# VHH binders against Radical S-adenosyl methionine domain-containing protein 1, mitochondrial (RSAD1): the designs that were tried, part 11

Target 1, 237 residues: Radical S-adenosyl methionine domain-containing protein 1, mitochondrial (RSAD1), of Bos taurus (Bovine) (a5d7b1r34to270)
Amino acid sequence: APGSQRAALYVHWPYCEKRCSYCNFNKYIPRGVDEAALRRCLVIEAQTLLRLSGVRRVESVFFGGGTPSLASPHTVAAVLEAVAQAAHLPADSEVTLEANPTSASGSRLAAFGAAGVNRLSIGLQSLDDTELQLLGRTHSARDALQTLAEAQRLFPGRVSVDLMLGLPAQQVGPWLRQLQGLLRCCDDHVSLYQLSLERGTTLFTQVQQGALPAPDPELAAEMYQEGRAVLREAGFR
Below, E stands for the ipSAE of ESMFold2; O stands for the ipSAE of OpenDDE; V2 stands for 0.75 times the mean of E and O plus 0.25 times the DockQ between their complexes.

## First folded at step 4 (VHH)

Design G02 (from A02 with S35Y A50G; framework vhh_brivekimig_d4)
Fold by ESMFold2-Fast, scan of step 4:
Structure G02 (fold): chain B 237 residues (1-237), chain A 121 residues (1-121)
Amino acid sequence: as target 1 above (237 residues)
Amino acid sequence: EVQLVESGGGVVQPGGSLRLSCAASGFTFSDYYMYWVRQAPGKGPEWVSGISSSGSVILYADSVKGRFTISRDNSKNTLYLQMNSLRPEDTALYYCAKVTYDSSGYRFDYSSQGTLVTVSS
């Protein structure tokens, strides 16, 4: 099967400092975690999965899930070496790390670059502090923009920013102004993500209790269509 | 003894989403690497995504990366596949598969039933 020869590898980092209100992932708060043991497990699992799948070439590696920017750069390096040993990992392969603004200092970002990371995905989510509070984010818009500037300096042309749409009470006009403001600060990629209300999340409970209005699917669709048009006209993607 | 029961298939328009589930029983689910495998009309079976026993390492076939998300809940013995931005070429019977290792090597052990996904306008 041609699809089994080439693949994308995703490494799900299980640890997070704070659970986001919209997130239903299995997350853990580290408390003196034995990262050497976790590193060994990730290496074994990566090699085993590649072998089981018959993958000859890994086109991309993505470190995501919890908060991968909390991981040791040594753990990232070890996983990438394991991939290179089990399959061909071309020099032009994208190796992306998801970073939360509060855990992505310039020194840590530089260390990830040295470990083999060549792209960053910055979880900005919103430029509105009220929306960030609703999402349970620990950073302000100002903090996030500062982290973005540092990331762009260290990874010029290779930083993606994540922006959410379809939040409760969110309107098209104000959201498009956020996107346009973000484009003035971005030189490369912007990814648009629609909020999904998952059962068991804080946000889902607040909507069910009437504390927050339910997201409007028509407004979300309009945001996505107009956002994509704005991105295309600006030469992004 | 060992059972894998898929659900969540259906008819959806291009650009739509579906979430598949696989309920596992008769073995220690948390010990096994799991896959979603599909078989399109007139084609042989092809894996689209695999996930390690811990859930920490995941593979996606290039044809589905960025659109499909595999996950597992070891406490519920359940495997999931969230399918977004569906295309007509995603039309197939989807199978849940566990990986078995024995003296002959590694094998995919499929459900006999599967769940049908049809992407049609």
Scores: ipSAE 0.642, ipTM 0.880, lowest interface PAE 1.1, mean pLDDT 82

Design G09 (from A01 with S35F A50G; framework vhh_brivekimig_d4; at its last look DockQ between E and O 0.79; V2 from the best seeds 0.00; counts 0 for: SAP .702 > .668)
Fold by ESMFold2-Fast, scan of step 4:
Structure G09 (fold): chain B 237 residues (1-237), chain A 121 residues (1-121)
Amino acid sequence: as target 1 above (237 residues)
Amino acid sequence: EVQLVESGGGVVQPGGSLRLSCAASGFTFSDYYMFWVRQAPGKGPEWVSGISSSGSVILYADSVKGRFTISRDNSKNTLYLQMNSLRPEDTALYYCAKVTYDSSGYPFDYSSQGTLVTVSS
């Protein structure tokens, strides 16, 4: 056989409420966004890419990038309809949306569910408010946990959270305490992400200027190894 | 003259990472949908990832989902493929391919030499 005709689709939402200190590609245009034009472009691009690829079956759809929870549920619905028109999107396909706690009210989350979203990924990143400020996040740890609880009520068993490791000056012990605390509030899935310092970001510049210590790759590796062990012992995937 | 120049291939151990680049010239890169296509020894060609002209819509073959990340920088006329958690079965010659609205779709027409990725065990 010439290869798999099954694929996963990723849709990149290019806008954020605020440009994060570690982001290089997100656009910050909260005012003046013509979402009808963006919706039209996403629909055309999805239909065209699927046609050109010859894909007959889409196994999963992921809405990520900047802050997809800022998008209109109508835009999400339109993209999913375009996918269903161009290829087969089975009922058991995972349709995941990344949600930022600041823009993910219960009514918006419910509307995304009605649009076809059946999984949520909550961008928590940290349970330490100082670390959240360092990352340029607009939410507090308490706000994020409230959003997580509402998401779990609306999408039972289908919510994951993202937690970051390897931040400047971050230590293994305190970070493991954050992880253990988070596990008492989660359904069954936690994703661990290591911070990558990218040229052109505010965080990269602060490290270069000596305002922040450089992340220690050995400590980051230790955090990841111990974090995975904690996840396994708690029965998480 | 349309040119696509791939680079970044090499020999890596299972579990390792490589980043492939494709430098495009001779056409308006930002107007084109782009794909990464590979051909393993003794096998037919298969596409592994595709990306829309704006970068907003992306496809991944199930075999590489979660391990590979495609991206593009339209200001630099460059296409990228970040390859993580590499496996012996990822060993192949990798090509970048441009596609137009006039194309009938896959299979793609490649004019480039490709870049070799070898995952040794």
Scores: ipSAE 0.677, ipTM 0.881, lowest interface PAE 1.1, mean pLDDT 82
Fold by ESMFold2, look of step 5:
Structure G09 (fold): chain B 237 residues (1-237), chain A 121 residues (1-121)
Amino acid sequence: as target 1 above (237 residues)
Amino acid sequence: EVQLVESGGGVVQPGGSLRLSCAASGFTFSDYYMFWVRQAPGKGPEWVSGISSSGSVILYADSVKGRFTISRDNSKNTLYLQMNSLRPEDTALYYCAKVTYDSSGYPFDYSSQGTLVTVSS
């Protein structure tokens, strides 16, 4: 019977601080954003989707997409309240916010906690400043490690990170050393994320123009397999 | 009048991936919430995922959370379902559905052929 489901809710933030060099989706640097209007729309869409689906219990909520840490904690709270009014949202539901070091200060992270967030997903992507520049990120490896430390203090045992593999000119050995160094700072989950070159992105254009070598898929597969081995040895899944 | 045409199904091994598409016509696609629904052999329909008209709010059934990704491109009138880490229990005929409140107790409408996904060793 349709309509009687337990579900996970995802809220995709449509704004980015800076357009990612490897993304071809609707992510834009905010200009004159009307957050109150966006908050109202997200609340309505969440309540409507829950009503139409017949979902009675939401097991988890994930705030992601662009740069959700640019949202006000008030918008996060409003959406969570709307979900709780439309369905059962257990007190121990996983509520995750995706954050990046550019906009995720400790005081903002604490405010998101007060709004109902209880897990963080930190978009580190790399601990190599050259790779971060290649990806068009505005933060340094030092900024990323500082944000991670703050996040772990505020959300102990509830911080996950990601690390990107398959970048142009990347090598297995140095990348594995990045991963191993990261594991000394992590206490929960590490995601290995493979780069995909999307037509229409800055990074795609640079590879097509010969300014950067094309990613090697066999190398990426080796990095993935070796990375999984390192994670398993360290007790990660 | 409303037409929904699913594609992208096929036979895949466990752990594999498929990307389903749903081409919509005969209505203003960007005004409607959309669902993916599946029907396994000998079973009734099972709601899989839903997406709001803007695409900003998404729901997944727990059985597919973390493995499936719904998306839409309102400029192309197309709905998508990226299916990763496929399992034998995902074997089903997959339909997209235009969400409507006209039918009592059923907030969506689907009357298309669907696209068959078979996950087997």
Scores: ipSAE 0.550, ipTM 0.839, lowest interface PAE 1.7, mean pLDDT 80
Fold by OpenDDE, look of step 5:
Structure G09 (fold): chain B 237 residues (1-237), chain A 121 residues (1-121)
Amino acid sequence: as target 1 above (237 residues)
Amino acid sequence: EVQLVESGGGVVQPGGSLRLSCAASGFTFSDYYMFWVRQAPGKGPEWVSGISSSGSVILYADSVKGRFTISRDNSKNTLYLQMNSLRPEDTALYYCAKVTYDSSGYPFDYSSQGTLVTVSS
């Protein structure tokens, strides 16, 4: 089939423990999830897609979506095995798993590593407990840092951290201090995400009703520009 | 009759963005894997992204990884391709492609029209 011989694969985990206040994606809260059935589906879809494409080499696999870290390591392993059966999955391929601090114990992270994951993307979002609550996150800043430390121990140099900016009432100074704090304990990658206020979300309603101030786009822009400068200065891409 | 109608193409500068859409009809859209295929001038067709019927598994060609995002809305029988950070080499006629199991050995059935994407300074 005409196409690239090398490709990247994305695997979507549709479940979260809790819906974030800002998230408008079609995610589900697991209630008696038949993970075995889901695993079978993902395996079939991965193999089918790869075979249809004629891809010979998978350069990267990314487990994302809701909270992929809620998946059993066995499910992750099964999908990776399926990929390896359908195409060449070199040992140096990047296999990334998104993880939330609340669902990422050390033993679980280690199990994902054993399953074939070699990179983690930690959904930290903020190092401020008030902001984390605002976002509907269930972990604390302390939890986040503990998870990050454990992740770094298990996956040295291969841990990415997500940090949000442009939150209601968020200020540039404190946010930059958060970023600088992260840079002291992160040695791989930091992703900056500007909050997008989406209709239908809890956060949108709160802002609309005046319970929270509207995000300031100018402050968000300043955060992004200053943040990028700080990252560059620190040698981050 | 199977119909795939692409839209959203145009002329953009390098670094620009476009969002392509494909309206599908004449078959049960939600049952099929879908691909975006492009054909550049003087080159053969190549797939750039694929998506499973459920949307749970997605494939990107290395050439577009990190820049393109494929998605689908089965309730609307529509396939999408968000293209960011466009490059001159992305210039091509883009087609929506349905998986087919015809004896031809080529697993894709795509429209005859496509939508033209031109990336130029």
Scores: ipSAE 0.851, ipTM 0.948, lowest interface PAE 0.3, mean pLDDT 92
ESMFold2 (binder alone), look of step 5: mean pLDDT 78; pTM 0.773

Design G11 (from A01 with A50Y; framework vhh_brivekimig_d4)
Fold by ESMFold2-Fast, scan of step 4:
Structure G11 (fold): chain B 237 residues (1-237), chain A 121 residues (1-121)
Amino acid sequence: as target 1 above (237 residues)
Amino acid sequence: EVQLVESGGGVVQPGGSLRLSCAASGFTFSDYYMSWVRQAPGKGPEWVSYISSSGSVILYADSVKGRFTISRDNSKNTLYLQMNSLRPEDTALYYCAKVTYDSSGYPFDYSSQGTLVTVSS
C-alpha cells in the first residue's frame, strides 16, 4: 500500500476544567499541574511513536480528549515541532484543536493559531442551558455562541461544532430546533455525537438513582437520521 | 512469557459497531507502546492504530480515521479498539501487538489467535 507510512496523529489531553458528567476517564485539572513536564512527556511520546511505527508522513493532527484549549499554546507548538522533526508534516495539513467555550478566549484562540492550529472543533454540545448543566458544562449557550463567532472570525471556514444527541429526557422536535438554530450561526461543519452512558460517570449514577430517565437508543437513532436530513437540506455535509 | 488475548469480534451489518479488547500479561504493559493490526482474508497484515505507553499519543491509519478509537487501561493491562461505522472492507482478523524497536513500520510482536470481525449485509 503506497502510504502504509501515512497516518493521522491524535494527541489526547487528559484533563478538563471540571469532570464532565458523561466522561469516565477525563479528570479535572488540579491546581499546580507541571505543564512543562507534561509537554516534555508528549514531545518524547510523539517522536518515539512516529519512529517506532515507521510513519513518514502525518496527514492530519488532532488535539482532543478532555479540554485541549486549557493547554498552553507552547505545548501545542512543541508537539507540532516534534512531529515535523520526526516525520513530514505538510504545511497544508489539517491541525485541529478541540476547544471548550469556557477556555477559548479570542486571545487564546489566536495564540493557538500562531502555534500551528488551523482548525477548531468547538464543544458546544447543546444550545439548551438545562442540557448543558446536565452535561456538567460550565458555559451557557449564549457564551458558547459568542465563542463560536469569535472562532469563525479567527479561523474563517475552518470551525466545526460538536452537538450531542440522545440525552436523557431529550426529544426529537426540540433537538431538531436546536440544530436548525445552530445552522444559522455556524460554518459548513457540524458533528453529531450520540451520548454514551458509561459506568463511573455522574450521569450514569443519576440514571441509576432514578433522577434521570435512561437514554432511548431508538430516539437517538431517529435524531441522528433526521439531523442528517436537516444538514443535507441546509447544504451541510 | 508475553501473552495477548483478543476478544470482542463478531458479525455486524454495515454501519454497526463493535468494541475489541486485548488482555495483556507476561510483561509490564504500561511501559510499552501498543498497536492494533488486522489481516483480511487472503491479504497481508495492515496496521490500524498505534498508542503510546501513557495513552496520550495515538496514530490512526487513514482508512479508519474518525471511525475507530484506540484506548488503553494500564491498571487492567487491557487495550481497546472501539469500531464505529463499520464497512465490509473492515472484515478481518484483528490482533493487538506490542510495539518493538526492530520493526520497519509494521511492529508485529504477536502470536495470538486474534479476534474475527465480519461486516456483512
Scores: ipSAE 0.639, ipTM 0.863, lowest interface PAE 1.3, mean pLDDT 81

Design M01 (from A01, 13 letters changed; framework vhh_7n9e_1)
Fold by ESMFold2-Fast, scan of step 4:
Structure M01 (fold): chain B 237 residues (1-237), chain A 121 residues (1-121)
Amino acid sequence: as target 1 above (237 residues)
Amino acid sequence: DVQLVESGGGLVQAGGSLRLSCAASGFTFSDYYMYWGRQAPGKGREWVSGISSSGSVILYADSVKGRFTISRDNAKNTLYLQMNNLKPEDTALYYCAKVTYDSSGYPFDYWGQGTQVTVSS
């Protein structure tokens, strides 16, 4: 029933860029005043959704979407404050921020911690530089691992790494070697995500035009099952 | 008249996936908070997920967190629910619902007819 359920709150940064019912503006994201407007929009929408749903307790908060690690820590703090005002947000609730690896993000990661974030999800995606280039990532595997090390120092035991599977031309053996190598650098959690080939993306177009092979669902399923076995054997999750 | 038409239900094996759609008409879809709820045979109505008008803020019931993903396409007036890793206990009639900002009663102001999801073990 509404009002008694425990809930998880997800905040997705990119949606406010195009339309916000409580913030009458188009776009000016590069300006600080535009982020203030986005912050107000997120606060109003969070409070309204919690009120209308009758949720009294929020067990977890996740900041995800396009690039949450580039959002102002003030915006994260404001949303968490709004949640605490509208419902009970326990001190031991997980507050996770999804971060894209960058060498310059260390000071920003610390600022997010000060804002109330207590867990990080690092979007590594691959340890293969060719695969990272295919995904349009601007960081190298080495840069990502350096960011991971800094994140683990700032959030000990509270960092998960996102690793993608089911990429075009990706094979089970090499991918499992990536996973096993990654586990030597991680102590807690690894999340496995299957590539979703969305219409309107460069990857979708390249597959449709025959420039890249289509992902194999059988291979992706095998990667997922074997990856989960590797994680269990290593004591992860 | 407000209309909410759900589709995409069916019979699936445990561990499978389904994608539900809700086609909305008769109101300015992009102005409203939307929800997915479900009702299993012989049980009460259960709220599973909600999404703000812009799509920026989302709530999930703990029972579906990590398995279900709610989304919306305001240009197409359509609400979606991607359901992964389905369990037999997910068997229910799934319906979408519209809520107004000024609602002070039951959280769902209008709901559709629903689409049946049956998960076998």
Scores: ipSAE 0.521, ipTM 0.820, lowest interface PAE 1.8, mean pLDDT 79

Design M02 (from A02, 13 letters changed; framework vhh_7n9e_1; at its last look DockQ between E and O 0.76; V2 from the best seeds 0.00; counts 0 for: pae E 2.2 > 2)
Fold by OpenDDE, look of step 5:
Structure M02 (fold): chain B 237 residues (1-237), chain A 121 residues (1-121)
Amino acid sequence: as target 1 above (237 residues)
Amino acid sequence: DVQLVESGGGLVQAGGSLRLSCAASGFTFSDYYMYWGRQAPGKGREWVSGISSSGSVILYADSVKGRFTISRDNAKNTLYLQMNNLKPEDTALYYCAKVTYDSSGYRFDYWGQGTQVTVSS
């Protein structure tokens, strides 16, 4: 069938170091992962979709899912090479990789850049250590800021960060201060994500059992609205 | 016999959202690449998104990038298309399609009946 000659490609990395307390996606904790086999599959699947669809130009490639930064830079490079073999992947195409602070050393980030990544999406989620622990994250606020600084050094103007809102017991004032603090050290993009309690997750169970207070949807809404206003005022899209 | 049955279409205002479903039967769904396509009035059929059998690789037409999300549930033999921020130019009959492979390579071999999506300005 005919279609667009220009396309965007998404590549899913199914593995995480651990499951976040709020995540109900089907993700795997790596135990002797045969990355070579996975790499081969990703390469084949990418080329198959591109060639079948008659794509001539890939405008963007996004590595997401679990924790793509756990992939070897070689795997990322292989996929991008495969893409470039199947279609035109110009230098100005956006190639984004999701990364968690825990798995994003400077040397690894640099290696991803060498592999062809030209944009990072940092999943820091919070700049509060208590909140990070609540979310089941293994990095600290300090780790997050260090990762952000390193990312920005390597990918200037091309680092997006994720900030979560609407957490149990989270308040508007402190959250806004987090956002404002983040904006002082971020110059590209900030994504706001409202927590959604999902059945089957640790966080859901904790709230259900009364170990944690239920998120306040009104406060979450206020955070989102005021957060968006702060972003706009600061010149962020 | 292979069957693909789409649902979820309708009339929405610009900026609205719809979620399409494609129920598959008559083949091992999890073994095949799947696509969403569409045909606008007076135009030919075009693909909008493709997904590998495993779901590990996804392709979007540039025109729908950032707005549409393709997904699959192999346990339910169902393909989905979440459409957000819909535009009048998205108005079309939307089809799901099965991909097959033979000595000539990959190709589309089955299409559903389609579900109508109409976006008003």
Scores: ipSAE 0.876, ipTM 0.968, lowest interface PAE 0.3, mean pLDDT 93
Fold by ESMFold2, look of step 5:
Structure M02 (fold): chain B 237 residues (1-237), chain A 121 residues (1-121)
Amino acid sequence: as target 1 above (237 residues)
Amino acid sequence: DVQLVESGGGLVQAGGSLRLSCAASGFTFSDYYMYWGRQAPGKGREWVSGISSSGSVILYADSVKGRFTISRDNAKNTLYLQMNNLKPEDTALYYCAKVTYDSSGYRFDYWGQGTQVTVSS
C-alpha cells in the first residue's frame, strides 16, 4: 500500500583511512576523493530509491560501510535533507553513524550531531593493543576508550560499541575480561561480532601461510555464548 | 536482450535462511538501480529492498529490516538477497527488477520470472 510503507535506509560510505587486515569490503584508501560528487550521488540515490518504493515514512537511517566518520558532516546533512524532502523523517527517527576512534574527534562528533545524527556506533573491535595491531587498526585501546567517553558525553545513552571475537589465538577468559571491562564504560548497547576470514585479506593470507593459527570455530561459538551470557547478566539487550 | 534470472529459492523451515541470486544480462548492470520484490498468492506485488547502482544506498521495507540483506556484485552482474530468520509470511515468489529513468521518470523496466520461497510453519 503506497504511502503507508515504512522503511529503513542504509548509506554506505565507501572509504577507510587504511585497508583493514580482515576486511574485504570494497573500500579505498582516501586519495583523490571528490566528496562533493559523492554527496550529489548519495542524495540522488537516496531520493530515487525512496520515490520508487512509495515510502512515506523513514524510521531509521544508518550511515555505515567503510569509515563514515571520514565523511563531511555536510554530506550527512545533505542526505538527511534529501530523505526529508522525499519522505517523512520524524524527529525521533534513529539516525546512526558508525565511527572509529581515529577519525572521530569530539568536534567532529558534535558536528555530526548538528547535522542530524542522534546515535553512534563506535567500532572499538578490541581493548587489547595486540589484537588491534593484528586487525590492522590505527588506534590503541586507550584511544578507543577516550573516544567512547567523548561520544557518551555528546550522545548520552545513545552510543553502541562493538567487540570482535574469534581472532587467531584468542581465548575465552581474557576475552571475557575485555568484555566485562567494556561494560563498565557502556551506556546503551554492545554488539559482538565474530571474525570471518575473507579471501583476499591480509589476515586470511597470514593464516593460510601458517604465520597465524587458524581461528577455532568451536572456541568462537563458546566466546559468543559466554559473551551473550555476560551481557544478559549485566542487563544489556 | 535484457534478462533477469532468479535462483536460490526453495522450501525452508521457519527460522531458516536462503540466499537468492539474480543473474543479469543484456544491459550494463552497474548503471542500474535494482530491487527485490515479492508476490504472495492472491496478493499484489510488494517491494522488499532496493540498492543503488553504486551499492552505496540501500532501502529495506520495515518487514524485512534486520533479517534480509541486499547486495550486488557488479563484476559478476549479479544481485543478491540474503534472507535470515525466515517467517511463514515471507512465503512468496521473489523477483528482481531493473529500474530505468526516462522522460516519464523512474520506472521498473524489467522483472525476472521469479524464484519461489516457501517457509513452513
Scores: ipSAE 0.483, ipTM 0.824, lowest interface PAE 2.2, mean pLDDT 81
Fold by ESMFold2-Fast, scan of step 4:
Structure M02 (fold): chain B 237 residues (1-237), chain A 121 residues (1-121)
Amino acid sequence: as target 1 above (237 residues)
Amino acid sequence: DVQLVESGGGLVQAGGSLRLSCAASGFTFSDYYMYWGRQAPGKGREWVSGISSSGSVILYADSVKGRFTISRDNAKNTLYLQMNNLKPEDTALYYCAKVTYDSSGYRFDYWGQGTQVTVSS
């Protein structure tokens, strides 16, 4: 219909299996969390926000935050149903879910597809196991690449990989080699994220105590610029 | 008294970034859906992003999707708007708003002076 208000919806999943060393807002998923109550809360908030906003068409939906792949596919389905009830959600709208490699089994990824997810963002973060350990990740680079391959099989042409830059002691050359290696395995696109060193995190404390060098903003800027050039040359967005 | 104080605006080149803040007082901030709106020269006010009381559900106007990030700190009674890859068409006076429900329905209440964002080409 002419005059329809158009918007993108973001749903923040607040729980992680393990609190990452760089994360200040997300928390462990406790055993016994009432996901049914959380699902009801998300449904109500989605419907209310859409109604208050006068949105008639939702162009895209993104499930992000902690570890959305830990959420029940039923919760994802319920939110998408709520969106469809409050506004028009076209069949070709992007519905993206952030997935942690360790939590995203093939059967679970397939269930998210059945729930309405049609794009995945895989939180790889690094191809270096030492860097993954520094970030508090529970997966190895090998595990992440296996998850990426399965995701590409289930969602061909619709899998993005997240890669971090600007880590303590990280150097431009080795990081660019990681990026080049990753491009040989990628199906769709790569998103580059600079590490934010926030107060209250394990990494912030280690830097303040002198256990880790402070991230260098100049090197981070160089990584971003050169990384974008590498992506452009390879035909990636 | 309800008060909303916006800050963080300025002059920036196209492709640049700004982070806006809205300090709220006089009401229970954590109970309210909050919005960032803007008014460009010669145009009416429009919302660009809204966030639920918990922070778990967020809407972005299609024009700012992928470039702006709304967030809130309920412990500090503060609403934020991180603006990346700014474009000349983002030039506007930016306001935060609290959503009120009464006999007339839902409405956006703007009580701040706003903060000016100017993006040069």
Scores: ipSAE 0.676, ipTM 0.886, lowest interface PAE 1.0, mean pLDDT 82
ESMFold2 (binder alone), look of step 5: mean pLDDT 82; pTM 0.814

Design M03 (from A03, 13 letters changed; framework vhh_7n9e_1)
Fold by ESMFold2-Fast, scan of step 4:
Structure M03 (fold): chain B 237 residues (1-237), chain A 121 residues (1-121)
Amino acid sequence: as target 1 above (237 residues)
Amino acid sequence: DVQLVESGGGLVQAGGSLRLSCAASGFTFSDYYMYWGRQAPGKGREWVSGISSSGSVILYADSVKGRFTISRDNAKNTLYLQMNNLKPEDTALYYCAKLTYDSSGYPFDYWGQGTQVTVSS
């Protein structure tokens, strides 16, 4: 039994606006999705899991998965209220929502803030438009930086950025320059994620067919190590 | 009969990674909430991470959040635990468990046999 153990709650939003080429989800575009029904299901699942687990205190909540910024702020609010009713959710708990630059307008971000979100994780992935196209992202680097600036205005000191490494044909030097450029625009945290090629993805198929070179795991490890050094030098975590 | 069979454990150096799997049978896997628990030598069982029937709601113990990822494949009746940045303190027998209510409405767990994870310093 969990008893006195503290817990972090993760809520997976199963839909994306567009399927990313590295993503293995089959639900990237909702066809006739009933958000009210999904909201009801999420509320019931959160309450049931908390009761079955015996969790009394939730220290943090993370809305991730596909593209949580596509969710209605009403759905986010309903889940947070359900959690607060089933367990203690301290007022200073971190409530983070992952946002895609394409779906993160200022008014939408503000509505998430009103719903109880107090941190944002922006899925930038790259500052190179060619790399963004490779990843199947719907935003340009310029669009992403504009969204980041708006997010930082609304959530000062509470916006993290996700940057991907280990892409096919990606080189250490140019990637480090992307990271350094990004750090001039960030005010809190940068997360580095290595590309994972999974069966059933567009990228996996392109690599298998020889259309793209396979990612180099040694080069990816070098990028990660050097990226971490750059982050430490700049005072980021 | 409910059967839960864990696999994927082993010996790994601190900072390493392991992926655990739990093959479930004897019940409608997609209808049940599941969790991973662990038991270190000479200690009681502690829960690690729980997941709702659809996979949409997940709980992590504070000691593992950010390092472990629970997931499920309802089509394959399989529960997973991806463990990254392993620490010597993570050394334990890891179980998967089916979450349910008994006939009186109290939560009740069915645990598997477990798979041993040993993290050297």
Scores: ipSAE 0.439, ipTM 0.803, lowest interface PAE 2.4, mean pLDDT 82

